# Ledger of designs, part 11: VH-VL binders against DNA polymerase theta (polq-1)

Target 1, 171 residues: DNA polymerase theta (polq-1), of Caenorhabditis elegans (a0flq6r38to208)
Amino acid sequence: EARQFEDQHLIFSAPTSAGKSIVAELLSWKVASTGRKVLFVLPYISVAREKLHQIQRCWRRDDISVCGFIGPQASNPNEWLGAVCTIEKAASLTNRALSEDWFEEIGMIVVDEMHMVFDSSRGAHIEHMLSKVLLWNQSALEKVRIIGMSATIPELYRIGKWLDGAKVFEA
Key: E = the ipSAE of ESMFold2; O = the ipSAE of OpenDDE; V2 = 0.75 times the mean of E and O plus 0.25 times the DockQ between their complexes.

## First folded at step 1 (VH-VL)

Design z12 (framework fv_telazorlimab; at its last look DockQ between E and O 0.18; V2 from the best seeds 0.00; counts 0 for: pae E 11.6 > 2, placed apart)
Fold by ESMFold2-Fast, scan of step 1:
Parts: sequence; C-alpha cells; structure tokens
Structure z12 (fold): chain C 171 residues (1-171), chain A 123 residues (1-123), chain B 106 residues (1-106)
Amino acid sequence: as target 1 above (171 residues)
Amino acid sequence: QVTLKESGPALVKPTQTLTLTCSFSGFSLSTSGVGVGWIRQPPGKALEWIAHIYWDDDKYYNTALKTRLTISKDTSKNQVVLTMTNMDPVDTATYYCARLYESYGFRYYMDVWGQGTLVTVSS
Amino acid sequence: EIVLTQSPATLSLSPGERATLSCRASQSVSYMHWYQQKPGQAPRPWIYDASNRATGIPARFSGSGSGTDYTLTISSLEPEDFAVYYCQQYNSWPYTFGQGTKVEIK
C-alpha cells in the first residue's frame, strides 16, 4: 500500500532481476503529477530504453513529459518531469542540477539494481550520486526521496541504514 | 579527545563465559554514523574481527563465532559489552574495542582503538 | 567470507627505500582499509577507502587498487615506518583482515 510508504526512503528486494515494484511505479507517478522531477536510474542501455518507453506510455496521457538520458541526444530538453537514465548519465544529470540550481525540483530518484553500489567503479557513481542527495536532504526544505530496487543480498540492510534508515522490503 | 578502554578478567577457565566492557569518551552512540567494534589478536597472530554494534543498535557477528557472541550497548553510560560463551585456550588473545567511523556513504573504518586487554584461557 | 592474502609476509628494507605491500581479495571489493601495528601497541588506522590517509599519516604513504588487488606504498622508508601492516575489507560481512605484512629493518 502506497499510503504506508509516504515520506520515507524505500528499498524493495527480489530474488531475480525480473521483479518489478508496483509501489515504486505509483509513488513516482504521484511525485511527477505534483510537478516535481523523478529520475529513474538503470544499469544497462537496453533496460533503460525499455523503461523509458514504458514510462512515456504510462505518463503521456496525464501530460507528463519523460526524457531519456541514455546516449547522445539531438537536443537537451530541460522541460521534463521524468528522466530515465543509465547510471553514469544520472550521476552527470544530478551534478548539473546542483550546478544549475534546480536540484530542489527533484522529488524522487528510483535506482534499479541498487546492490550494484558494491560493484567497483559503476557502483561508485551510484554511491557518489546518492551521497550528494543525502547531504542535500540534511538542510533541504523538501527532501529528495530515494527508492531502490535490488537483488536480495546480506548487506542490503547496510544500504538501508546509509539511506537515513530506509525501510527494506523483501519482494 | 576520543578514548576507548577495555576492561574484564585477565584469566578465564575453559568453558566459562567471558564478559568484556568497552568504556569510551569523546563521542556518543546516540550520534548517527558511529559504532563500536571488537577485534582480537592471539599472541603472534593476525587480527580477527569479532562483532560490531552501531548507534541504531544494529549488530553484526563473526559467522564462525556467532553462536557464542552477544554484543550490547548502554548509550547513557557510554559502554559497549561483549560476552563470549564456552571459552577455550584457543581464545587466548588481546581483545580490542574500537570506534567505527563513517568515512563516506556506507563505509566504515576503525579510527580510534583502545589499548587492548589480554585474556588468557587456562585451567 | 572474503579471504585477504597479503604479500610478501616479510619485507626487509633499509631506510630511504621504497616499499610496496600487496593485498589480494578472494572476490572483488570496492575499497580496502589499512592499519599499522607496532609491537606491544594497538593497531592504528593508516589508509581508509583504498586511498585516503587517516589523520596525521605522512604523505609518503599512499594506497591504491580496485577489484581484487590493492597496494600500500611507502615512497621512502623512515625508521618509524617499520611495523606490521594489515589490510581489512568492509565490503561484506563477516569483515576480514589479511594476515599482515611485516616491514622490518634489513
């Protein structure tokens, strides 16, 4: 139930990568519908392209604009409420939000494959990006909410603790 | 200045329970991002991690020792207590407590250590 | 559990020489910590998160590495640097230490 997950960081775990979270989908749509930006972070271009098309189909009827940051772009639109990104593009986009003074417009970041934070240099991009979000949240009037999707691993609760006591759900 | 000091018995008989107390000053376990860990070192051997406890009462134990270990904190007294059951001569070691300090993200290292207390297990 | 193997077990060098200490993990880790220990003393934090010097640690010490291979380098040994150095992973529990590399005077 979406109601019980209001105003907290969340991590959903599934034993396989095929798992999806209806709660994350509903919460992200709710944030975007209030005029705040939502970032979706995925590890691979093919998965990010599929997610981009899915979110564009679901949100277009509500007149919510969704843009992809997964490769070279013919134009760089700044007028969107949903952004579907690969890991490195998401890190770059959040850095731009800080430097261009629109980070406060971000309401939610959804990270797929959150457990990749433990993996070498790509995981470092996730860690650095989310550490900046957590630092921003310490003094921000309106916080950026973090939603993670992850494989079930023993250290998942450490990630939850790091994310200001995020609630961890098994599936 | 941050200080930690271990206290407990110097001698323990086989099969007895060891209780060690870590008393500290200069920080509080009510502060987020800190914890206290226990590490031991048998004479002339390598360091072995035993257990950690964090500000939010989250606890982690060495898997090989887990059934013998209990760690707890008393935030008001600035103390962390470790108990280890069924002591054996092989458990003879210097026992250290150390502060767990968050460096970045979810990473921790042991930034300040106690002097250590030697525990000898013999009959 | 992740096993950390340090090499060499003992490194015999003279002051002024360069020392390179290796720590190899049985599986990939994102970062490594290093501690220095002198006889009769508690370990001291030395390098954390692979490459960051702890407070008060001289610039001659540097850490590097990624994946399974990490190194601690001392560019020019000073007499006070002779000690045992332990690597430690905090990537996955149970948390583990290497067996130590003893840096001793030749």
Scores: ipSAE 0.018, ipTM 0.631, lowest interface PAE 7.1, mean pLDDT 86
Fold by ESMFold2, look of step 2:
Structure z12 (fold): chain C 171 residues (1-171), chain A 123 residues (1-123), chain B 106 residues (1-106)
Amino acid sequence: as target 1 above (171 residues)
Amino acid sequence: QVTLKESGPALVKPTQTLTLTCSFSGFSLSTSGVGVGWIRQPPGKALEWIAHIYWDDDKYYNTALKTRLTISKDTSKNQVVLTMTNMDPVDTATYYCARLYESYGFRYYMDVWGQGTLVTVSS
Amino acid sequence: EIVLTQSPATLSLSPGERATLSCRASQSVSYMHWYQQKPGQAPRPWIYDASNRATGIPARFSGSGSGTDYTLTISSLEPEDFAVYYCQQYNSWPYTFGQGTKVEIK
């Protein structure tokens, strides 16, 4: 089936994270500006906290609220459009979005270190979460867009095919 | 219903090029999520994955053998061809082809195997 | 390259006994498969993704494990179960096999 360019899932691969992080941030800002939620998924609390503060500073000028799910926090979905999450918290948050009936408010999920889908202890959380997004998109009026940032790995293009034909960009 | 069969020479001389053909039926390599792999087993030794090719022509080769291998498919003939150059007696093995079937969208396992063909490399 | 080490190399048991086969990976994997091979035959898929039985595999076979340690269990051996069993990882290219565990009649 044909897809429009703006709905296509994307995976960015580069030796460093600097350039691809900026592109993901710009794309996510566009989604948040339309009033739809953006989830940022990162593997470690320290990296996620740094990202949270960075996004909060950038998006404050547009009065876009960003919340962290990196510890024992709780927040109503009406209180934020951006969420910065660790892997496990992102999985829990998407499950909560389904059970509390606000999954349709999510416009984009940005997964940092996407190659961690192969991690034996934590990869299943990423895989299960993204599988739910793919299933949701099959019947949704407005789809959730997946943006991945990854190191170069042999299976990256296979992951792209799994993500409904995501476009893989290599630096 | 799904079957694969290996064909090629039973004997090759050192330095010659081996060409093996996997002919299959009951499935097509134009189908998303399907591939064909080549695996070998030297007499009395473990299985070794050699190469595989997916429906979208994506190809992977065992790193130790990569410079000697080429894999290709002919979707209209339901065939996959493996070519291995500069054969050596250590390459003596039973060569199998097998269907790679998608279990979780980007994970594959070999669900149907050919019967295998013994290739002996000797002078 | 991920090395898979199977133990024991040979497991000599009688029909009706429980068999436990181990596969240890040199680094963590998530996607372990098992195959059965009888003499003169190609390997047959048996367990995929650690715990899912392939089509037609009897319930007496079960797979389990995570990380670096995986097991295949046969709850009560039948005469047709005596064969060599191989584990295979699908985490990183090249996809590798263990050396096999032979289950034979005592």
Scores: ipSAE 0.006, ipTM 0.523, lowest interface PAE 11.6, mean pLDDT 84
Fold by OpenDDE, look of step 2:
Structure z12 (fold): chain C 171 residues (1-171), chain A 123 residues (1-123), chain B 106 residues (1-106)
Amino acid sequence: as target 1 above (171 residues)
Amino acid sequence: QVTLKESGPALVKPTQTLTLTCSFSGFSLSTSGVGVGWIRQPPGKALEWIAHIYWDDDKYYNTALKTRLTISKDTSKNQVVLTMTNMDPVDTATYYCARLYESYGFRYYMDVWGQGTLVTVSS
Amino acid sequence: EIVLTQSPATLSLSPGERATLSCRASQSVSYMHWYQQKPGQAPRPWIYDASNRATGIPARFSGSGSGTDYTLTISSLEPEDFAVYYCQQYNSWPYTFGQGTKVEIK
């Protein structure tokens, strides 16, 4: 039961992002510390760049390599445990993981500013990407955990339902 | 073209149960992301949300009215039924059904409404 | 529940004038809808998600806002615009409506 809870998808919703981000980062760090890959998905390049620097600073002390996939970028999957990505790059990276047979190395995907992602046409990309994750998880021994960070949005709990019964924390 | 139409009794006695049917066309409740909701409006007053039902049979009720409400769907007939027990004159209102249309993500708004049916609760 | 307070209750204006309708929520909401209703008719979706005009809605209508404060603006009133406008939040259950603003001819 405890393990099941630890593997459950999570959605954090609050008016301010500070608390959500801290929790997500801590959970992500834990996953990365086990040697599994963590993807941070950001809706905007500016936000992605900031997140990249933040995560790099935090994880550097533990010798955890973090790379950025912001715009045209390519990296060897063996060179990093943390990846900060734009939506498009995250989609591409997950596709590569499937095609190159290292999807099982992914332990967590964190979608930041989820409320913004679902407010645009780009939200469809996130939906497709996460759908693939959910599909993967149906047969995977070790599942990929999804964490969504969002402002308070309508029907948040239905999103949670779609994400295979994600636990919703609403402040 | 999407259309909805409410049907039911125009007059209900106090303590009796109201049964309203929403018949719709132009869409199906078997389609993912579709729902139907009920809203009422007392004469000269504001709108009040009553209940929603989605394609996956997920149901939501107004908390203040929940104990009196039951919503169900018949996908094959393109109908949604609302029952409300223990009717009172205060429940006199025009009752509307509306389609829940998916906006961005999993958010919805009522994009198409029926014409509404006036239900008067009186002895 | 989230309480929506619309102001003013009645707005008396002449054709061609600018109308500003306010909807204030008792707590922060992410999105807001607006409906127009004329006497004897069902409400019609007008603005969805704070700032998007529903299909067929003239450009003279606009919506804005965030947090607790939302606004519907009519840049230049036309005769057909005189009606009651309701705001509605779908941030949390139960969905709630404002009490409405009646835009009437001066």
Scores: ipSAE 0.050, ipTM 0.647, lowest interface PAE 3.0, mean pLDDT 90
ESMFold2 (binder alone), look of step 2: mean pLDDT 89; pTM 0.885

## First folded at step 4 (VH-VL)

Design a32 (framework fv_imvotamab_arm2)
Fold by ESMFold2-Fast, scan of step 4:
Structure a32 (fold): chain C 171 residues (1-171), chain A 120 residues (1-120), chain B 112 residues (1-112)
Amino acid sequence: as target 1 above (171 residues)
Amino acid sequence: EVQLVQSGAEVKKPGESLKISCKGSGYSFTSYWIGWVRQMPGKGLEWMGIIYPGDSDTRYSPSFQGQVTISADKSITTAYLQWSSLKASDTAMYYCARDSWLEYGLFDYWGQGTLVTVSS
Amino acid sequence: DIVMTQTPLSSPVTLGQPASISCRSSQSLVYSDGNTYLSWLQQRPGQPPRLLIYKISNRFSGVPDRFSGSGAGTDFTLKISRVEAEDVGVYYCMQATQFPYTFGGGTKVEIK
């Protein structure tokens, strides 16, 4: 049980890939197993497809449905608990969740390459998406948890402060 | 919708104390900086300082350090600008504006302004 | 402190014609993250400032396409392709690369 990680947003940082994503994957599986939706946000189509197939295989034994939002749009958002998305698709999906009144079903958003918030065009999508999550959390009974994985950069503390004092782990 | 609503106009005498407010709504108040900007009559904009309500981290312009106090109460989503002793030279329009850690200087939403008049 | 210098002081423009405003900084505005934190604000008479452009060239939500920003390092430009009556006001550039944040002196856009 990762009790120490409960009740706050988390950021994992390492100079290399390091396998820190295993903690995020275990936490996300726990959320999905309670019937809440988990979004995985990744920067490139190829890595998103890889992650989609990996999560589908891992969660299949528990009958947890995982969909990809990296190509043509899925038509039924209620038939999945896991969503693997590119950045722009994740932003679109969270907007749909607010518009179609199912945002409360989201329990966790896992953002890979969190440092891409500093990218001018793509970073805006990450910022807008997570800002909506933070606003939702102000009044929500059950909050949406943000888990970030990032390269080690000097500006990482800024992301931590922005995400309501997220706990930062550096390898 | 994001809104910043400031307190009403003030008329004060030199030496009096004053505290004006800026109430945020429609966004996560603790996730954005609130900056204060002064505009003297007929003059341009001057940055006074900024506060992060989540932990009260505050930065001041050297020109305003020690002249004013910036604070915030996150329980009522309100930021404050305070003077212990007003001077005639403090006569100005004061604006609050929302700023982002990720997009420095993205003063995307502004309050309507609080006119402060200090005269004998 | 970084000094921001705007030219011209005033820009009288015929309705429907273009306007151009220049902003120069005393130091490079490139931050350590590679971004340039240069914004443009519009202030209409009797109103608070309004964000037009951020990070040199990105239009804020709801800002018409006729506004565009460009530049790099220390030299920046705001252009209005066809000035409309509602564009009358004072325009300010602002840097947020370094504390304290600093504003340009402002440029008044007026209809001839």
Scores: ipSAE 0.012, ipTM 0.620, lowest interface PAE 8.6, mean pLDDT 86

Design a33 (framework fv_imvotamab_arm2)
Fold by ESMFold2-Fast, scan of step 4:
Structure a33 (fold): chain C 171 residues (1-171), chain A 120 residues (1-120), chain B 112 residues (1-112)
Amino acid sequence: as target 1 above (171 residues)
Amino acid sequence: EVQLVQSGAEVKKPGESLKISCKGSGYSFTSYWIGWVRQMPGKGLEWMGIIYPGDSDTRYSPSFQGQVTISADKSITTAYLQWSSLKASDTAMYYCARDSWLEYGLFDYWGQGTLVTVSS
Amino acid sequence: DIVMTQTPLSSPVTLGQPASISCRSSQSLVHRDGNTYLSWLQQRPGQPPRLLIYKISNRFSGVPDRFSGSGAGTDFTLKISRVEAEDVGVYYCMQATQFPYTFGGGTKVEIK
């Protein structure tokens, strides 16, 4: 239908990382600006820390709070709309959102290196987390959108099919 | 809590039609495959086929192609296995099991089984 | 179709002793994506099958660590290090690398 594409999950794929993350960042800023939570999921602590500082810098003038869920966590932030997480921390945070009844506040989850879902060890965390999002969306008034950024691989269509027929953009 | 609940036991005569069900709960029904497995009395497991409820993509084992129909109804999170005309050789326990699109053959949750007895 | 051959057909074992089950495929189970989709299932008397191990050696949640899987290509093994009374049942290997999925013939583990 006319509005169908607005609720679709999206996957961006390119041979290099240059440019593919900027679209996800702009879409996520728009979601956060409406007062809904955005999670950024990245595979490595160093990359996640860099992303955290970048998003904090970009969103600071808009009164949007961004927190990191990376490695050991000493303090619990009072409130946030943006969360930059490693894979395992994102899975934990999503489980907490369900148990503490604030999952409805999440508007978008951005997964970097989406093709890591095929990694048997860490991929299970991504699959488990996103499966919960898909289950939530079955009855939710406002859906959680999944935005994936991936390397260009032959199996990309499987991820698209699994994510409720996600729209795939390839360079 | 992921759960698959199957319909109750059936006793039928050769030539009769039958449709048995497998209802999923506790997960996104449209994001996982549902497979059907047959176990004849005292025999091993046989894979019959599989369906992806999200788009009704259905795959059959060659030995079951044309013998049964697999379908699903998203609105009630239920998958079906159907025969147009039963044979005595269809007497078996039928299981449904959830399978991942990303991890092939990861049958992590199983229904309790539906016993189908066809008079010989 | 890929043919899965299991040995032995029956394995009587004394409680606390090890048990070993072999599974061989008629062709390589390495998928195009580099993964090997070989699983092991347990069926206790009167119960539906239960997933024990997937992708050769990964133990499913809740499965005791006395169960272990190994192998590559066409030759796979399931080991139970110390058989317990609750381990009585039939064990099946299954491949999902190629359509149609196929099962081994099963190995019955019994207490002697």
Scores: ipSAE 0.026, ipTM 0.655, lowest interface PAE 7.7, mean pLDDT 87

Design a34 (framework fv_imvotamab_arm2)
Fold by ESMFold2-Fast, scan of step 4:
Structure a34 (fold): chain C 171 residues (1-171), chain A 120 residues (1-120), chain B 112 residues (1-112)
Amino acid sequence: as target 1 above (171 residues)
Amino acid sequence: EVQLVQSGAEVKKPGESLKISCKGSGYSFTSYWIGWVRQMPGKGLEWMGIIYPGDSDTRYSPSFQGQVTISADKSITTAYLQWSSLKASDTAMYYCARDSWLEYGLFDYWGQGTLVTVSS
Amino acid sequence: DIVMTQTPLSSPVTLGQPASISCRSSQSLVHSDGKTYLSWLQQRPGQPPRLLIYKISNRFSGVPDRFSGSGAGTDFTLKISRVEAEDVGVYYCMQATQFPYTFGGGTKVEIK
């Protein structure tokens, strides 16, 4: 059970707009506490700012650095273990990690509103980003785990199958 | 970057078996469908079937069900199309193409094709 | 099976002039998810097909803006605003709304 949760990608379906899985937050904290980077991907600046504040408060007690990649600001890729990003910023950061040779430092990517992968232009950013993660994982010694938070939609199984048979938890 | 490379041309006699291949590279092989499309000489395109290498989920066109076998070996990122007994009517160009699970019919990358000629 | 009917069978055009290809499906191509999985492919002589347009009107990466797709339900059109020599080939519409995927009969675009 516990071993399965540690090895595979996960998707959590929450019925409320505030329905972030406690499990996803605990798993991300565990990854960050081992010295690996965690990315949180959210669709809107306002929601990303709220998430940034929440994670900074939760992880402060353990001296884990969390940075926002939300607006037009320069950042040092080595000064943080947690990154809270908008979709486009996450895609850019992931591309930079590949080109600058620090992608192996990433342990987990948490995607909020995962069902937006079916959205037109913004969905393409999510798809391309996660496709690169899946390609990386095929040869990586330590894999990047994908955790999705999604609305309950009939097409959720398509996302699960696409993410190497991710386990789907529906409320 | 993304490439699908198919095996070379084949010349066979009726009744012989054949297995042709489609090797993917530059992407997560287990995260995309691989479809097979037939084009008979001077004719249009026909969809034969599709496989998802991640779990070997396979779907066939009714007209090809039982006539061919589609399979994949994810350890070498290769998909296969196989006949147990070829017929002259199998003479055609065979293409493999990558399809998205998230969006249907997005055959964004194609193999170069494998020409199969079946004659006495 | 959904039947895809493509017209015309051939479209001889003068360089720089527009070309229009029609595709009609025997039933609506609107999927249960609300999307329409109608694509257009180009096949140049001796080459494999290549994706031009997906989901009716979205241009695939690297496809020139002179290609455009439109339509809804059962009627779809591919337009080339000004045909160039490299556009010679056969064009196919394809539906992926339901199994099995089906292709139109093809339209041969050639220079007069």
Scores: ipSAE 0.149, ipTM 0.710, lowest interface PAE 5.5, mean pLDDT 87

Design a35 (framework fv_imvotamab_arm2)
Fold by ESMFold2-Fast, scan of step 4:
Structure a35 (fold): chain C 171 residues (1-171), chain A 120 residues (1-120), chain B 112 residues (1-112)
Amino acid sequence: as target 1 above (171 residues)
Amino acid sequence: EVQLVQSGAEVKKPGESLKISCKGSGYSFTSYWIGWVRQMPGKGLEWMGIIYPGDSDTRYSPSFQGQVTISADKSITTAYLQWSSLKASDTAMYYCARDSWLEYGLFDYWGQGTLVTVSS
Amino acid sequence: DIVMTQTPLSSPVTLGQPASISCRSSQSLVHSDGYTYLSWLQQRPGQPPRLLIYKISNRFSGVPDRFSGSGAGTDFTLKISRVEAEDVGVYYCMQATQFPYTFGGGTKVEIK
């Protein structure tokens, strides 16, 4: 059961963002505490900067390093367990993890505003990134969990089906 | 790196059965649809049907419903198109193509085609 | 089924000149999600089809910017701004707004 839960993708959907972020934050903290990397993917620079500062404050007491991949400034992959990224930076970082052979160090990817996958330009980056995660998971012993936070839209079933039958929680 | 490789050309007689294949590689096979498209000699493209290997959800064009069977074996990342009894009118080039689940009709990668000739 | 009507049947064009292909659907291609799933495909002689454009106007990876798509509802256009020798082939529109997916009859682009 615990193992089954570790490998299960989850989607949280609610009219307001407050309730859906708490569970994702707790799950991500638990993953980082075991020494595996967690990526947070957000749509806008301003939102990503706020999320970066929030997580840094929350994880400071646990001595967990959190870095931002928001602008052109790069971070050493060995210096962090938490990464807060914009969509395009997250896609770049996961490509880097595959090419530099540290993708297995990633335990979880948290995607905010998951419904943006339907946006033509930016949605392509989310789709390509998560498709690579799904391919990796087919043969990996320690899988990467995908946690999505989304607006309540009729097409959530499409995202759930695409993410290997992810469990959907609607408020 | 994404590839769809189809089985070789077939020459058959009316009434014979046939199963042709489309093997996917370089992507998560269970996360994309595989569609089948027919092109009769000198004619345009006809959509036959589509399958989602992750759960075997299959949709057919009304023109091909009951004429063919589409299936997939996710353990060997292979989709199939099958006839129980071929007709001369089945003579055509058959293509498989990968389709997005999130964006309908995004046939981004295609197999090389399988030529099927049915004659007495 | 949605019927896709494509014109012209054949388009002989001089190298470097523009070409325009029209596609008309028997009913609106707007999906319930608000998107329009209209694609354009190119088939060169002896080759499988190749995706050019999806969701009306989005160029697929590797497709030259001389190809552009436009339209809404039931009327769509594919334009090639300056036809090159490699553009010879048959072009198809396709709708994926509802099952079954349906293709236009094709437009043959030839160099004269």
Scores: ipSAE 0.072, ipTM 0.697, lowest interface PAE 6.6, mean pLDDT 87

Design a36 (framework fv_imvotamab_arm2)
Fold by ESMFold2-Fast, scan of step 4:
Structure a36 (fold): chain C 171 residues (1-171), chain A 120 residues (1-120), chain B 112 residues (1-112)
Amino acid sequence: as target 1 above (171 residues)
Amino acid sequence: EVQLVQSGAEVKKPGESLKISCKGSGYSFTSYWIGWVRQMPGKGLEWMGIIYPGDSDTRYSPSFQGQVTISADKSITTAYLQWSSLKASDTAMYYCARDSWLEYGLFDYWGQGTLVTVSS
Amino acid sequence: DIVMTQTPLSSPVTLGQPASISCRSSQSLVHSDGNTYLSWLQQRPGQPPRLLIYEISNRFSGVPDRFSGSGAGTDFTLKISRVEAEDVGVYYCMQATQFPYTFGGGTKVEIK
């Protein structure tokens, strides 16, 4: 019963992101602590920068490196386990992971404002990225878990079905 | 429409302090980086640094680290470039430009420039 | 720091003829996210720089289709298919793949 949800994709729905992000942060910390990469995907640069600083502070004690893909990088290559990205950066980063053969290192992708998948331009990037994750998971030994946070909308059931019957929690 | 309007030309002596401004309008000021670029008379462009007004995260070129201070006041949608003690070698045109890493990360809109002349 | 090298230093062109500017980087401009942050700027005499092309080949809003960009990795080209009088100015390539951002030395386009 309980075990059937341990590896399932999850979607949290609430009026604001404040309450629903806590669960995703705890789950992502656990994944990063095992040495697997976690991507946080957010729609706006302002929200992504806020999340970057928050996660860096929370994970500092465990010496887990968190990098932002929302601006230029330092001159030296950076090793990271946490990545905070805007939508377009996350899509590009996952494409790079596939081309450079390190996609298997990704354990979790956390998507804020998941309902934006229905946006014409930016939704295509979310759809493309998550479709590649779903395809990868069909044959992968270690699967990538998708955690979504969304506004409460009537179409939320459609996203749940698309993500292979993701468990949907509504507040 | 997106606009960046810079403060007027300055004539200063070596050792004086100076603060020039760049006011943004027509867009969400806290959602874009603002960069500063120097162009010495008859020379090319040099990147000095960049600030994200939403949280004041500031990055400097190593050549300008400690030489200038970049800041922003989001309540009046204005970014600043400041010198504590000017040198004759600071004589140049200074441009501010909007940068966005949301989609492409480029200087898409530029201010008109502020000419700073430092001489005796 | 990434060094950006532009050739030629100046390009005198007859009106209506093509112009081509080369930009070479000291290392690959492919960002860790897979994108290449290489742009081209135009600076007309007495004016601030203006964005022409971003991410190698994408034309910025309002930029005429006679301007085109191409390239990959470390070698990039800006082409003007039919130079017009208003195209006189200095053209710069710029990388924003890593800090510090760096510019090419500029190429002056002038009418013969």
Scores: ipSAE 0.006, ipTM 0.533, lowest interface PAE 12.1, mean pLDDT 84

